# VHH binders against Putative uridine kinase C227.14: the designs that were tried, part 15

Target 1, 235 residues: Putative uridine kinase C227.14, of Schizosaccharomyces pombe (q9utc5)
Amino acid sequence: MALQVDAPDVSSYDELYNRAVELLKHQQRVLIGLAGGPGSGKSTLCAILAKAWNERFGSEIVKIIPMDGFHYSLEELDRFDNPEKARALRGAEWTFDADLFYSLVRLMKKITDRELYAPSFDHAIGDPVVDDICVEPKNRILIFEGNYLLLNKPPWSDACKLYDIKAYLPVEHSVARARVAHRHLVSGLCATEEEAIERTDRNDMINLTFVEKNMVTPDIVLQQLRLKTVKTSSL
Short names: E, the ipSAE of ESMFold2; O, the ipSAE of OpenDDE; V2, 0.75 times the mean of E and O plus 0.25 times the DockQ between their complexes.

## First folded at step 6 (VHH; framework vhh_7yz9_2)

Design d8i (from d8g with G54S; at its last look DockQ between E and O 0.36; V2 from the best seeds 0.00; counts 0 for: pae E 8.0 > 2)
Fold by ESMFold2, look of step 6:
Structure d8i (fold): chain B 235 residues (1-235), chain A 118 residues (1-118)
Amino acid sequence: as target 1 above (235 residues)
Amino acid sequence: QWQLVESGGGLVQAGGSLRLSCTASGFTFSRYYMGWYRQTAGNEREWVAFITWSGKTTYADSVKGRFTISRDNAKNTVYLQMNSLKPEDTAVYYCAKIRYETGDFDYWGQGTPVTVSS
């Protein structure tokens, strides 16, 4: 089923907010690693939380750094030993530049008094956009969000040592499967429902299972945001 | 296997200019932040400038307007153009890679000494 965000209740995330703000009494910057598998809704949740928390604080204290910008570019994937496989399985852990991600987390933790930049991912282009996200000194709470942020595998696990708070957004597999398959169909990545389900099962659901079986223990397990449910004609 | 090699230092009169170069090997240079740092005897290394993957730059207040960092990714080289030099700019200048393939965040070359005389 399709999920529509229209009346979010962010009060159930006050524990996370309060822990971050309490840490700011002792340090200039707080890093939150927020993980969730494909179809968990982590990007939507982070956007809603950042908006609400920035309004509550009265300035842009929160900045989101999505893991998406750390995809290897399509040109880089074409230089892999098996480029067809790399493109077909884009989204798997090994199709991200984890070393660059870890380097950025280290830099953002250490350097808090000047502007720094992170890459983003442009879905219309289908590729990373270098230096698209500006992190400023006023951004004292950084939310890194992505599939593999809590993965118990170097260098992802090295980055975990730098997060002040490790948060995880679980999702029921049937819900994730339906969300991801629908997304593949409506985005035009897949032409038919059968194709979308097949792609979801052979790629996205494998990635979700990999994350669930290979992650470090989170500090906080988040609940799904309460939203009004809308039905689609199929999925 | 991998290295950073600084060059271009020397003795220069106050008000003069120098151009430092740093050539990198053993990693994909274009994807890393690069920086210049400097150190005087008995002090910690001081940040001077950063340049991002796409060429966006930031500078320490003490050098802003006088120094320019740039990079030529085709030559795996980062530059520091230093103009209007002052005696307090006297230091050993180090090129740094923010990330290297061995995972070391603050890798440094041998340094290139710069002496600014009054």
Scores: ipSAE 0.012, ipTM 0.472, lowest interface PAE 8.0, mean pLDDT 84
Fold by OpenDDE, look of step 6:
Structure d8i (fold): chain B 235 residues (1-235), chain A 118 residues (1-118)
Amino acid sequence: as target 1 above (235 residues)
Amino acid sequence: QWQLVESGGGLVQAGGSLRLSCTASGFTFSRYYMGWYRQTAGNEREWVAFITWSGKTTYADSVKGRFTISRDNAKNTVYLQMNSLKPEDTAVYYCAKIRYETGDFDYWGQGTPVTVSS
């Protein structure tokens, strides 16, 4: 099922773009913190925005830095007091290396004239890949995207102070629930639909609520993408 | 208090090689970018190379292809292999750790002198 992304609702995304471009007139690099809970569609949105903006600029001016790269590794989780719990609740705020994230954001804020690196997350392996994302001087707009980027808790809140633009992508809980459950099933994280639903309810939905209740005020609230499901007619 | 101790400097002929070492203590070594700077008498410090957590490297243009920075996190040590040395490489070399707040590097060691004779 090829998800044809209809033209993004032009208003909030354009506003975000315009704000970023305006800032670029006065600074070398713009940091955007884009937060959304599990199932919000933030990753997809960021990819679309990056592509669109890069095309518009004629260069890779936008670089996406996912928060997922800052998960504690499975090995690191095993060092927790309760490894089983840590693994089971992976995705919760405390299962991320917030200090590392904050450090990297600070670094990317200050160093704009040379290559820097951020971790990625390999879903197949289920672990971060250190220094996998290259941030170049030409990348003048960095979009950090993740669940907890706008948390009112340190060190996340400290990182928030560094963002030039705080963006939030809200999502209906029912939509998020369905998306996340489906993702768990399709990815193989969960073997059955029942397991996927259970995990979603006990972990991801809790995290979503946590994000909503503990976030700083965003500068801009983004609209959800309108995805048209193109029914591939079985010719 | 964190410390950086440089070693390996000395006198070498042009075209020769040296390997510098820096041992770090007092901080979580693996959590910092590490680098090398050099300073000549009367000049500002010049960055030479830096290395990320996992070993990604960046070099000044003046040393590209000749110098190699590496690290051993288990030993809290960063290295600078200097090949094809030139008289213009003569300087005191300093080890440094990243300062995340500013993007600059902290270097408090005594440095290790490198002299390249023509």
Scores: ipSAE 0.501, ipTM 0.801, lowest interface PAE 1.2, mean pLDDT 91
ESMFold2 (binder alone), look of step 6: mean pLDDT 80; pTM 0.808

Design d8j (from d8g with S30R; at its last look DockQ between E and O 0.45; V2 from the best seeds 0.00; counts 0 for: pae E 5.8 > 2)
Fold by OpenDDE, look of step 6:
Formats: C-alpha cells, sequence, structure tokens
Structure d8j (fold): chain B 235 residues (1-235), chain A 118 residues (1-118)
C-alpha cells in the first residue's frame, strides 16, 4: 500500500519553511525543534519536509535529528534502580539522555563549519546507534524531532531555548492511540493486539498527555498530514 | 573538579613513534568529545585531533595519516598514537575535553612533552 501523501496542507509547512529561510539570511544554521507526542506523525512529517525542502534548494540543506537516538540503551536501562520498570516504560521522558541531547544541540548551534555527529535509533535492535547521523556544514537547517523537545523542564527546556523555531504537531488522542498500537504490533514489540493496546494506554498515551501538559508555547503549530490511502486496485 | 592527566611523552628520534594517554576524571567521560592539542614555545596551541562519543575522528592536516586518536570509555582514557614523528611535532601535548557552551576545548592538564630529534 503506497501511502500517497497528498500535498501537505501548504499553509503551516510553508510558514515554517519561510521562517527558516528568512533566518538563513542572517545566520549560518537554523535549528528547528519539532515536537509531537507519540503517534503524532512527527517523524513522517519531518521526512516529507526534509525531502521537499532539499529538492527545493537543490542540496541537502535539511538534516533531521531524531530524539530517539538519545534513548538510554537497554544496557543503560539495566543500570537503573528498577530495570524492569525502566524497560517497560521506555519512551517516557526520563528514559532519554536529555543531558546528552542538550549537549548535542549546543554543539550544533555553535559549530557550523565542521562535521558533527548525532545518534540514530535502530528499531530492529532496539538501541541507539552512536554517531550514525553526519551533520555537515551544508546542512543549514536542522530539524530536531521528538516527544519532549518542547518540555518546560530542564534540560529539555534549555535545549528548547536554542531552537530558532519551536514547532508543535498536535494529534487527536484517538488517532495517536490507534497509530501507536498498530506500530507496536507491526514492529513486533507486542505479540498481540491486546498487548499492544495495553502498552499504548499505559505508556504512550500517558506520555502524550505529559507532553501536552508540560510544553512551552510553540512558535508554530503544524497541521496533520492528510494521508490518502490509495487502494491499489488489483489490476 | 574535573581533571585530565596526560602521559607518554618523551624523547624520540625522527621516524619514531610514541603513544600518549590521557586519563579523565570528575566528569562523565563518554558524554564528551575529547581531543589533543599541542603547543610549541612561542606559538599558540593548535589542535591535533579530536574524537566524538562513538569514535569518529578528525585530524589536523599536519598529522593526518600519522597520528591516530582513540578512546576507551571504560577506562576514561583518550589516546594519541603518533607514528612517523617529525622534528616539527616537537611540542607539549595537552588533552582536552569539549566545552559544549562554546564548542571549544578545555585543557587544564600539565601536558606531556614530546621531543623529536632529527
Amino acid sequence: as target 1 above (235 residues)
Amino acid sequence: QWQLVESGGGLVQAGGSLRLSCTASGFTFRRYYMGWYRQTAGNEREWVAFITWGGKTTYADSVKGRFTISRDNAKNTVYLQMNSLKPEDTAVYYCAKIRYETGDFDYWGQGTPVTVSS
């Protein structure tokens, strides 16, 4: 099923683009913090935006840096006071290395003339991959994307101060719930639909609510992508 | 207070090799880029190499292909393997950690002297 992404609602994305481009007239690099709770579709949106903007510029001007790369590793979680709880609640705010994230954001803000590296997250392994994302000087727009990027709590809030643009992607809870449950099932994180739903309700929905209640005011609120499911008619 | 303690310097003949070590304490080592700087008498300190969290390395052009920076996070140690040493490599070598606020490197150690004789 090829998800044809209909042309994103042109208004909020264009606004974001225009703001970024305007800033580039006066600074070497623009940092965008794009927050959205679990199931918000932020990763997909960022990918679409990056592709579109890169094509428009004719170069890889946009680089995405996912917050997921800053999960504590499974090994690190095992060092927590309650490892079982830590693993079970992976995805909660405290299961991320916020200090390391803040460090990277500071670095990327200050150093624009050299290659820098960010971690990625390998979902198959279930762990970060250190230094997997290369940020080059040509990458003048960095989109940090994640659940907790606009939190009003340190060190997330400190990192947030460094973003040139704070963007938020809201999502209906019912939509988020369905998306996340499905993801858990498809990814194999959960063996059954029941388990997937339970995990979603106990972890992800709580995290979503947490994000909504504890976020700084964004500069821009983004619209959800309208995904048209093109039924591939079996020719 | 964080500390960096350099070791491994000495006198070596041109074409020889040395391995420098730097042991870090007082901070979470794995969360910092580490680097080596060197300073000659009367000159400004110049960066030699740095290494990222995961071991990505960058070198000054003057040492590229000859020097190798590495790290052992379990030992809180950063290394500089120096091969094919030249008299122009003579300097005091300093270990440094990145300062994220500025993107510069902090070096507070005494350094380790390297002398390459022709």
Scores: ipSAE 0.777, ipTM 0.889, lowest interface PAE 0.6, mean pLDDT 93
Fold by ESMFold2, look of step 6:
Structure d8j (fold): chain B 235 residues (1-235), chain A 118 residues (1-118)
Amino acid sequence: as target 1 above (235 residues)
Amino acid sequence: QWQLVESGGGLVQAGGSLRLSCTASGFTFRRYYMGWYRQTAGNEREWVAFITWGGKTTYADSVKGRFTISRDNAKNTVYLQMNSLKPEDTAVYYCAKIRYETGDFDYWGQGTPVTVSS
């Protein structure tokens, strides 16, 4: 008996893949800036795409570099003029080290013949982890993903000149709100649904609106990830 | 205004050792990649080593096993320990900040000459 199950439909992103592969004919490394606000699902999408594209290519040509590794550390936020506000609004654009991010985008575009490293963010620790992501010469497609990658504000807007492809993943606000509030509950950041919604509205939804109102024009607007029905060979 | 100042170059005999230093000022030293490059007369600069702000190191094949890059964040200093030196290591050695300010990819110090004699 054959079963029908749902699986991610990555074919909706073939335009992005094909543009990246065409560019690889002319350059060693292709940089994709993939932006979406909180709750857009950009991290999940990038993970699914990297897996699918690496399998299709037959090697690890795709490496994902999340922007979240470029948060200022909690120790650094404590040196801000209003540390209580900075910690409470962590995730807002100004709580990221945009200059460091821009410097690493420039470095990875130019230096393609040796190992380089980027920071990650460990949610269990609640802080950046230095040198956690290794970028190797074989990683010829780098997907930078984050809230502010296409923000029309220096240095984010300067980094946009370096991305070969600017991609944006829009999200309907009620969907984003539900996703983010749920994440706050299941992660233990908030104890109740009421607390999670309040936190989402005062921080994450403000950040989403900021992104939507202040971004450069993307090259490609991506669809939300959809499922398609596939069949299995057994029951 | 930020600066990089190399020191510790000189004349050494083949098989000897030398330690280069690079002192940085005017920027947050910990968060930048730092590197060493070298240049022989009439040639382009070549990469020697990188060190990340977390201390991971990467070396050119020609120096791997002989050279060691390190950093002391408290002193804003990067070091290049060069052992088992060969005449082909003769060059001017440059410290670099691996960050792009005002459109430049690397910032270079003034260089410190190293001569390895037979």
Scores: ipSAE 0.113, ipTM 0.596, lowest interface PAE 5.8, mean pLDDT 86
ESMFold2 (binder alone), look of step 6: mean pLDDT 80; pTM 0.805

Design d8k (from d8g with G103A; at its last look DockQ between E and O 0.89; V2 from the best seeds 0.00; counts 0 for: pae E 5.1 > 2)
Fold by ESMFold2, look of step 6:
Structure d8k (fold): chain B 235 residues (1-235), chain A 118 residues (1-118)
Amino acid sequence: as target 1 above (235 residues)
Amino acid sequence: QWQLVESGGGLVQAGGSLRLSCTASGFTFSRYYMGWYRQTAGNEREWVAFITWGGKTTYADSVKGRFTISRDNAKNTVYLQMNSLKPEDTAVYYCAKIRYETADFDYWGQGTPVTVSS
């Protein structure tokens, strides 16, 4: 007797997988730049893809490097000309250390025979954590994910020349708005629904629109994640 | 214009220790991976160790367990602690800065010579 459960339908991303696998035949490391605006669900998608692809390959060939780790620290933002504005608009492209990000992409492309490290962002402390993500030689597919990976502005656009595959995850604006406002409320960034909506409209939705209007052409436009019914064995 | 100045080399007996220093100027030190290379006469330079922004370290097999790289960002200085030295460690040791455009360690100081006697 079989049981049916819902699971993520990763087959919708077979084009991306197949392109990456073909490149692995000819090079040690494949870099994927996966962009999506605030509320697109890109982090969840990347986690699901990494799990599924690592299972298909039988090894931990996929490593995810979020752009979040490249926020300027709060200490660095306090040295800006207008620190209050910089803190209030954290998440805008100019509040990220894009030059450092581009430097890391260059290292990861070239240096494949030893450990390298990328920063992460710890939401509990509200700041980057240096050297928190270890990238090993066995990690042959690197997925960089974030809002501005495909932004048509230096140095983001310079990094685009290094991605083997440029992928974009679009999102309906009303869906993004609801997701982001909810996240602001449940994370404690905003105390009320009204504050969460206002912050989302004033900051995150402006950032989403900015990305959409200033993006290089992706190689692949991804679909939002869907569920698929699968059977489980009862034997 | 950036500069790397190595120091701390000298003559030591096999089994001994030395600590090399490299002081950097002219660039934002904390934003660069730093490394040590060495060269014997007539040979290509050999990678020894490198250190990330946050202090994670990687070593060549020939020195692992004997050498330790470290950095002090406040002093713009990178160090190489060399223990259990062998005659084959005899070389000129160079401090190096990553060049992100090439992803390669391709700029060097004048070097500091190390001679290990048997």
Scores: ipSAE 0.208, ipTM 0.655, lowest interface PAE 5.1, mean pLDDT 88
Fold by OpenDDE, look of step 6:
Structure d8k (fold): chain B 235 residues (1-235), chain A 118 residues (1-118)
Amino acid sequence: as target 1 above (235 residues)
Amino acid sequence: QWQLVESGGGLVQAGGSLRLSCTASGFTFSRYYMGWYRQTAGNEREWVAFITWGGKTTYADSVKGRFTISRDNAKNTVYLQMNSLKPEDTAVYYCAKIRYETADFDYWGQGTPVTVSS
């Protein structure tokens, strides 16, 4: 199912772009914290924005840094007091290395003249990949994207203070629920639809609510992408 | 308190090689970027190389292709292999640790002197 992304609703994204570009007139690097709960579509949105903006600039000016790279590894989770719980609730705020994230954000804010690296997350193996994302000096707009980037709780809140722009992507709960359940099923995380739904309700929806209730005020609220599902007619 | 102890400096002829070592203590070594700086008398400190948690390396242009930074997390040690040394490489070399509080590199210790003779 090829998701044809209709032209992003021009208003909030353009505003975000304009703000970033304006800041670039006065600083070498702009940090954007883009938060959205599970199923918000933040990853997809960031990818689209990065592509669009890079094309507009004629260079890779935008680099995306997902929060997912900052998951505690499975091995690290096994060191928790309750490993089973830790694994079961992976994706909750406390299952991320927030300190490492904060440190990296500080580093990337301060050091702009050399290559830096961030972890990615390999969903196939279910673990972060250390130093998998290269941030170069030409990357002058960094978009950090994740669930908990705008939390009012330290160290997330400390990292949030470093963002030049705080962006939030809201989502309807019903939409999020459906998206996340589907993702769990398609990814193989859950073997059955029932399991996927259960996991979504017990973990992801709770996390979504948590994000909504415990976030700082964003500078900009982004609109959802209008994705037209092109039904590939079976020729 | 964290500590960095540099070693391996000395006198070498141009075109020669040296290997510097820095042993770290007092912090979780594997969670920090490590690097090398050098300083000559009367000049500002210059960064030479740094290495990430996972072993990705970055070099100053002046040493690229000649120097190699590496780390052994099990030994809490960072290394600087210096090949094809030049007189302009003469300096005191300092081991550096990232300071996350300031997002900058810091060094601790007396450094190790490197002298390259023509």
Scores: ipSAE 0.175, ipTM 0.618, lowest interface PAE 2.7, mean pLDDT 89
ESMFold2 (binder alone), look of step 6: mean pLDDT 79; pTM 0.798

Design d8l (at its last look DockQ between E and O 0.63; V2 from the best seeds 0.00; counts 0 for: pae E 6.0 > 2)
Fold by OpenDDE, look of step 6:
Structure d8l (fold): chain B 235 residues (1-235), chain A 119 residues (1-119)
Amino acid sequence: as target 1 above (235 residues)
Amino acid sequence: QWQLVESGGGLVQAGGSLRLSCTASGFTFSRYYMGWYRQTAGNEREWVAFITWGGKTTYADSVKGRFTISRDNAKNTVYLQMNSLKPEDTAVYYCAKIRYETGVDFDYWGQGTPVTVSS
C-alpha cells in the first residue's frame, strides 16, 4: 500500500520553511521543536519536510531527531518503583529521559561546527540505539519531533526555550485513535485488535490529551497531511 | 550531591604529554555527556573536548589531533590525554557535566587541575 502523499497544504509548511531559512541568515543552526500527540503523524510529516527541504537546498540541511530515542530503555524501566506499570505505560511523558533530551538540545544549539550524536529508537528491539543519529555541521536545521517537546513543565519547557521555532501538529482524536491502534497491531505490540484498542485508549489517548492540555503556545500550527490511500488494484 | 574531581595536572615541557582524569560521583555517570574545559587567567572558560554517553568525541580545533577524550563508565571517570603540549595549552582544566537546570552547555565544574606547559 504505497501512501501517496498529496502535495502538503503549502501554507503552513512553507511558512515553517521560510521562518527557518530566514533565521539561517543570522545563525548557523535552527532548532525546530515539532510536537504532536500520538497518532498526529508528526514523524511522517517531518520525514516529508526533511526530504523536500533537503532537495530544495541541494544538501542534507535538515536532520530529524526523534524524541523516541530518548525513551528509557526497558532495563531502565525495570528499575522504576513499579516496573510493570512503567512498561505498560511506556510512551507516557515520564517514561522518557527528559534530562538527556534537554542536554542534547543544548549541545546541538551551542556546538555547530562538529559532529554530535543523538539516540535513535529501534522498534524491533524496543530500545534506544545510543549515538545512532549523527548531526553534522551541514545539518543547519534540526527538527526535534515528539509528543512532549512543547510541554509546559521542566525539563521539557526548558528545552522549549532553546527552540527557534515551536511547531505543533494537531490531530483529531478519532484519527489519532485509529492510527495508533492500527500501529500497535501492525507492529506486533499488541496481538489482537481488542488489545490494540485498549492500549490506545488507556495510554495513547491519555497521552494525547495530556499533550494538548499541557503545552506551551506554539509559534506555528501545522496542518495535517492529506494522505491519499491508493488502493493498489491487484493486478 | 554531584561531584567532579579532576587530577593529573602539573608542569610539563613543550612537546610533552599529560593525562588528566576526572572522577564523577553523585549521579548516573553513563547517562551524561562529559567534557573538559580550560581557563586562563582573565579569559573566558573554553571548551576543549566532550564525549557522549556512547563514547563519541568532539574536539576544539586548537586541540584536535593532539588531545583525546575518553571515558570509563564503570569507573565513573573521564580522561583527557594531552599530547604534543604547547605553551598555549597552559590553563586550569575543568571537568564538566551537562546539567538540566541551567542554560549552560556544560556545568558543574570541579576544582580544576592546573596544567603548565613550559617553552
Scores: ipSAE 0.160, ipTM 0.620, lowest interface PAE 3.0, mean pLDDT 89
Fold by ESMFold2, look of step 6:
Structure d8l (fold): chain B 235 residues (1-235), chain A 119 residues (1-119)
Amino acid sequence: as target 1 above (235 residues)
Amino acid sequence: QWQLVESGGGLVQAGGSLRLSCTASGFTFSRYYMGWYRQTAGNEREWVAFITWGGKTTYADSVKGRFTISRDNAKNTVYLQMNSLKPEDTAVYYCAKIRYETGVDFDYWGQGTPVTVSS
C-alpha cells in the first residue's frame, strides 16, 4: 500500500528552521534531536525538511543521522543472555547501543572541521553498516532522528544536553498501530495481517508508550504529516 | 575493566621512523573510533590521528603525509607508523578510545609511550 503526503501545516516546521538558522549565526554546527515513536512518520518528515532546507540554502547544509544505525548487530544480540528474546524484542531501547550513539553525538558537536562517519542500517540484510554516513564540515545542521532521542534515561538523556534543539513528532496510537502493522506486512517481516498486528502490539506499541511516559520536555512539538491511503491495483 | 597499553616509543634521529602500537583489552574493540594524541611538557594534549570503526582515517595537518594510523581488529591493536620524524614530534604519545563512558566528558587515554626525536 502506497502512502501519499498531503500539504502539511508548516508553522512548526518554520519555527524549527528559524531557530536553527538563528543558532548558525553563532556556531558552526547545530544539532537537532528529532524524536517520534514507531509509526510517527519522523523519517519521512526529516527527508522533506532536509530537501526543503538544503534547497533554501543552495547546499547540503542538512545531514540526517538515523538512530537505526545504532542497533546492536545480529551477531551482538546473539551474545546476549537470552538471544531469542533480544531478537524478538528488537526495537526496544535496550537493543540499541546507546553509549555508541552518545559518543558520536559528542564527537560531532566537538569536531566540526573534518569528515566524521556514522553507521547506517541496511534493511535488506537487517544489520548496521559501519561508516556508511559521511558528515562533512559543510553539514552545519545535523538532524538525529529516532524513537529514543528524548528518552529520560542515561545516556539518552545525556545526549539531550548536547542537542541545540529538541523536537518531538507525536502520533495518535491508532494511526501508529496501523502504519507499523502495514509496514511489517509489506516488508515481509510478518506473513499475515494477524501476525503483523500481534507483533506491533507486543513490541512497537509498548515501545511507543514507554517513550511517551519517559521523555524529557521537547523544545518544539511538531505538527503531524497528513498521510492518506492510496488504492493500488496489485500487490 | 578495560585497558589501553601503548608501546614502541624511544629515541630516534630526525628523518627516522618509529611504529607505535596500542593493545586494547576489556571491551569490544571493533565498535570504537581509536586515536592517537600527543603531549609535550606543560601543554595540553593534541590530536594526531583518528581511525573509525571501519578503518577510515583522519590526520592533523602537522603529521599528514608522514604518519599512518591503522588497526587490526583481530589483534585488538591500533598502530601509528611515524615516518620522516622531526624534533617537533617529540612528545608522549597516547592511544585513545573514542567512546565516552556515561558521565565522563573526555576521551579515555592509555599510559603513554615517550618518543624523542633528536636533531
Scores: ipSAE 0.101, ipTM 0.579, lowest interface PAE 6.0, mean pLDDT 84
ESMFold2 (binder alone), look of step 6: mean pLDDT 78; pTM 0.796

Design d8m (from d8g with R99T T102E; at its last look DockQ between E and O 0.77; V2 from the best seeds 0.00; counts 0 for: pae E 6.9 > 2, unsure alone 64.3 < 65)
Fold by OpenDDE, look of step 6:
Structure d8m (fold): chain B 235 residues (1-235), chain A 118 residues (1-118)
Amino acid sequence: as target 1 above (235 residues)
Amino acid sequence: QWQLVESGGGLVQAGGSLRLSCTASGFTFSRYYMGWYRQTAGNEREWVAFITWGGKTTYADSVKGRFTISRDNAKNTVYLQMNSLKPEDTAVYYCAKITYEEGDFDYWGQGTPVTVSS
């Protein structure tokens, strides 16, 4: 079942694009903070936007920097006062290295003429990969994407001050819940559907609510992608 | 208080080698990118090499292939191995904590002079 991503609702994405391009007339690099709760589809959206924009420019002008790379490592979580809780609630705001994130955002803003690096996250090993994302001078639009990018709490709120554009991707809770549960199951994080649902409800949905209640006002609210399920006709 | 202390500068003949060291204190060294800059009298300070907290390196074109930046997080030390030195490499070399705050500045050491004689 090939998920055909319908053409993004042209209006909010084009608006985001136009704002970014307008800023590029006056500055070397544009930072976009794109926030969405768990299951919002932000990662997929960012990938689609990056591809579309890069194709349009004929170069890799857009670079995505996921917040996931800024998880505390499992080893670091073990140093918390309650390691079991820390691991169990991984994905909560406090299980990310917000200071490191803020530091790197500052660097990305400051330094535009040389290569910089950001961490990625390897889901297979369950830990960040240091310096895995290369940000080059040709990457003039950086999209930071994550759950807590628009939080009204420091240091996240401090990082927000550095974004040229604050974008938010809302999601219906029922949709988010289904997506996240499915992800947990497919990824093998949870062995059963029941376990996946439980984890989703106990962690991810709480985090979603947390994001919604504690975010700064975004500059732009993005629409959800309309996914058309194309029934592959059995040739 | 942040502190960076450079060492290893001196006089060297063209084609020679020198290794600079910078010891950091007062901050979590491993969380910061570190860099080397150099400055000649009357000129602006120019970056020479950067190293990420993970050890990825970037070099100015003028020193690429000749200089190597490295770090030892356990020792809070960043190094600059300079090979095939040229007279044009003569400068005061500064170790820097790469940071961006309101005011857009890096934190620098006192510098160590390097003189390359022809």
Scores: ipSAE 0.734, ipTM 0.873, lowest interface PAE 0.8, mean pLDDT 92
Fold by ESMFold2, look of step 6:
Structure d8m (fold): chain B 235 residues (1-235), chain A 118 residues (1-118)
Amino acid sequence: as target 1 above (235 residues)
Amino acid sequence: QWQLVESGGGLVQAGGSLRLSCTASGFTFSRYYMGWYRQTAGNEREWVAFITWGGKTTYADSVKGRFTISRDNAKNTVYLQMNSLKPEDTAVYYCAKITYEEGDFDYWGQGTPVTVSS
């Protein structure tokens, strides 16, 4: 079935919008760090917000920069002390190039008058693509989106000092588990429900718990999306 | 600690070409944007060109189509090829490391003067 998003209380989204718009009166660029664990729906929410805000402004004022582009490449992971563990647990905090991410956040905060570039992640090849996302001066609101953006651990916590607004999208564990397992099946990453659940429990749910227990306090806690029509045998 | 050494400047006739180079040391060159700026006496420093660590380039409108920035990460060197030079291009040209680090945004070299005669 098709996904259908319900958000009956949108006051937190309106609050985020209103804060960003107020800051735009006094600065050229607003940086939002939007965190949520695996299965939180953060990518979907960011896409919805960007579309809505861009329509309100009549321009591409919002640009989304996913943290996924900052995965270490497979080549880089192969140079770790335990490459098999690094590949098996890709998605864990330490499999991201956090220093590169922090460097880019610093650059994006300072340079607002020319094109800059961020990496993306190509899921078809399972590897980052350098310089794939173009950030232009018209992109006055940058939403950095990912699992670890509010993690209370350097350099992620150092990046938090640069975000103008820290936002968090919480998710109930049973919802996250079902959603992630379903995604693993639909994407073809796992062939069976049993594989999908096992992978979700051993990796994604560990990462979700880690985020929840080790966060910097957000400025705004966002209302969770409802994926009303998603039904999965994994639950 | 950080060192940026520009070279290749000089006197050239209008319509001519010069190639500037900048050798960097004291940082991991390949992980930073690099850029060129220029300054005439009594004026603020003007941005000329950027190059990302992946090789994407951006240019100021005043030089687009005439100047080309490039980098060789193995030699820790960034270049500025300047073609179709005009008297307005007369300036001291500075190489820059572009990012926040140690509290500063940019490190500047000593500059290399370029004079374009009519």
Scores: ipSAE 0.041, ipTM 0.546, lowest interface PAE 6.9, mean pLDDT 84
ESMFold2 (binder alone), look of step 6: mean pLDDT 77; pTM 0.787

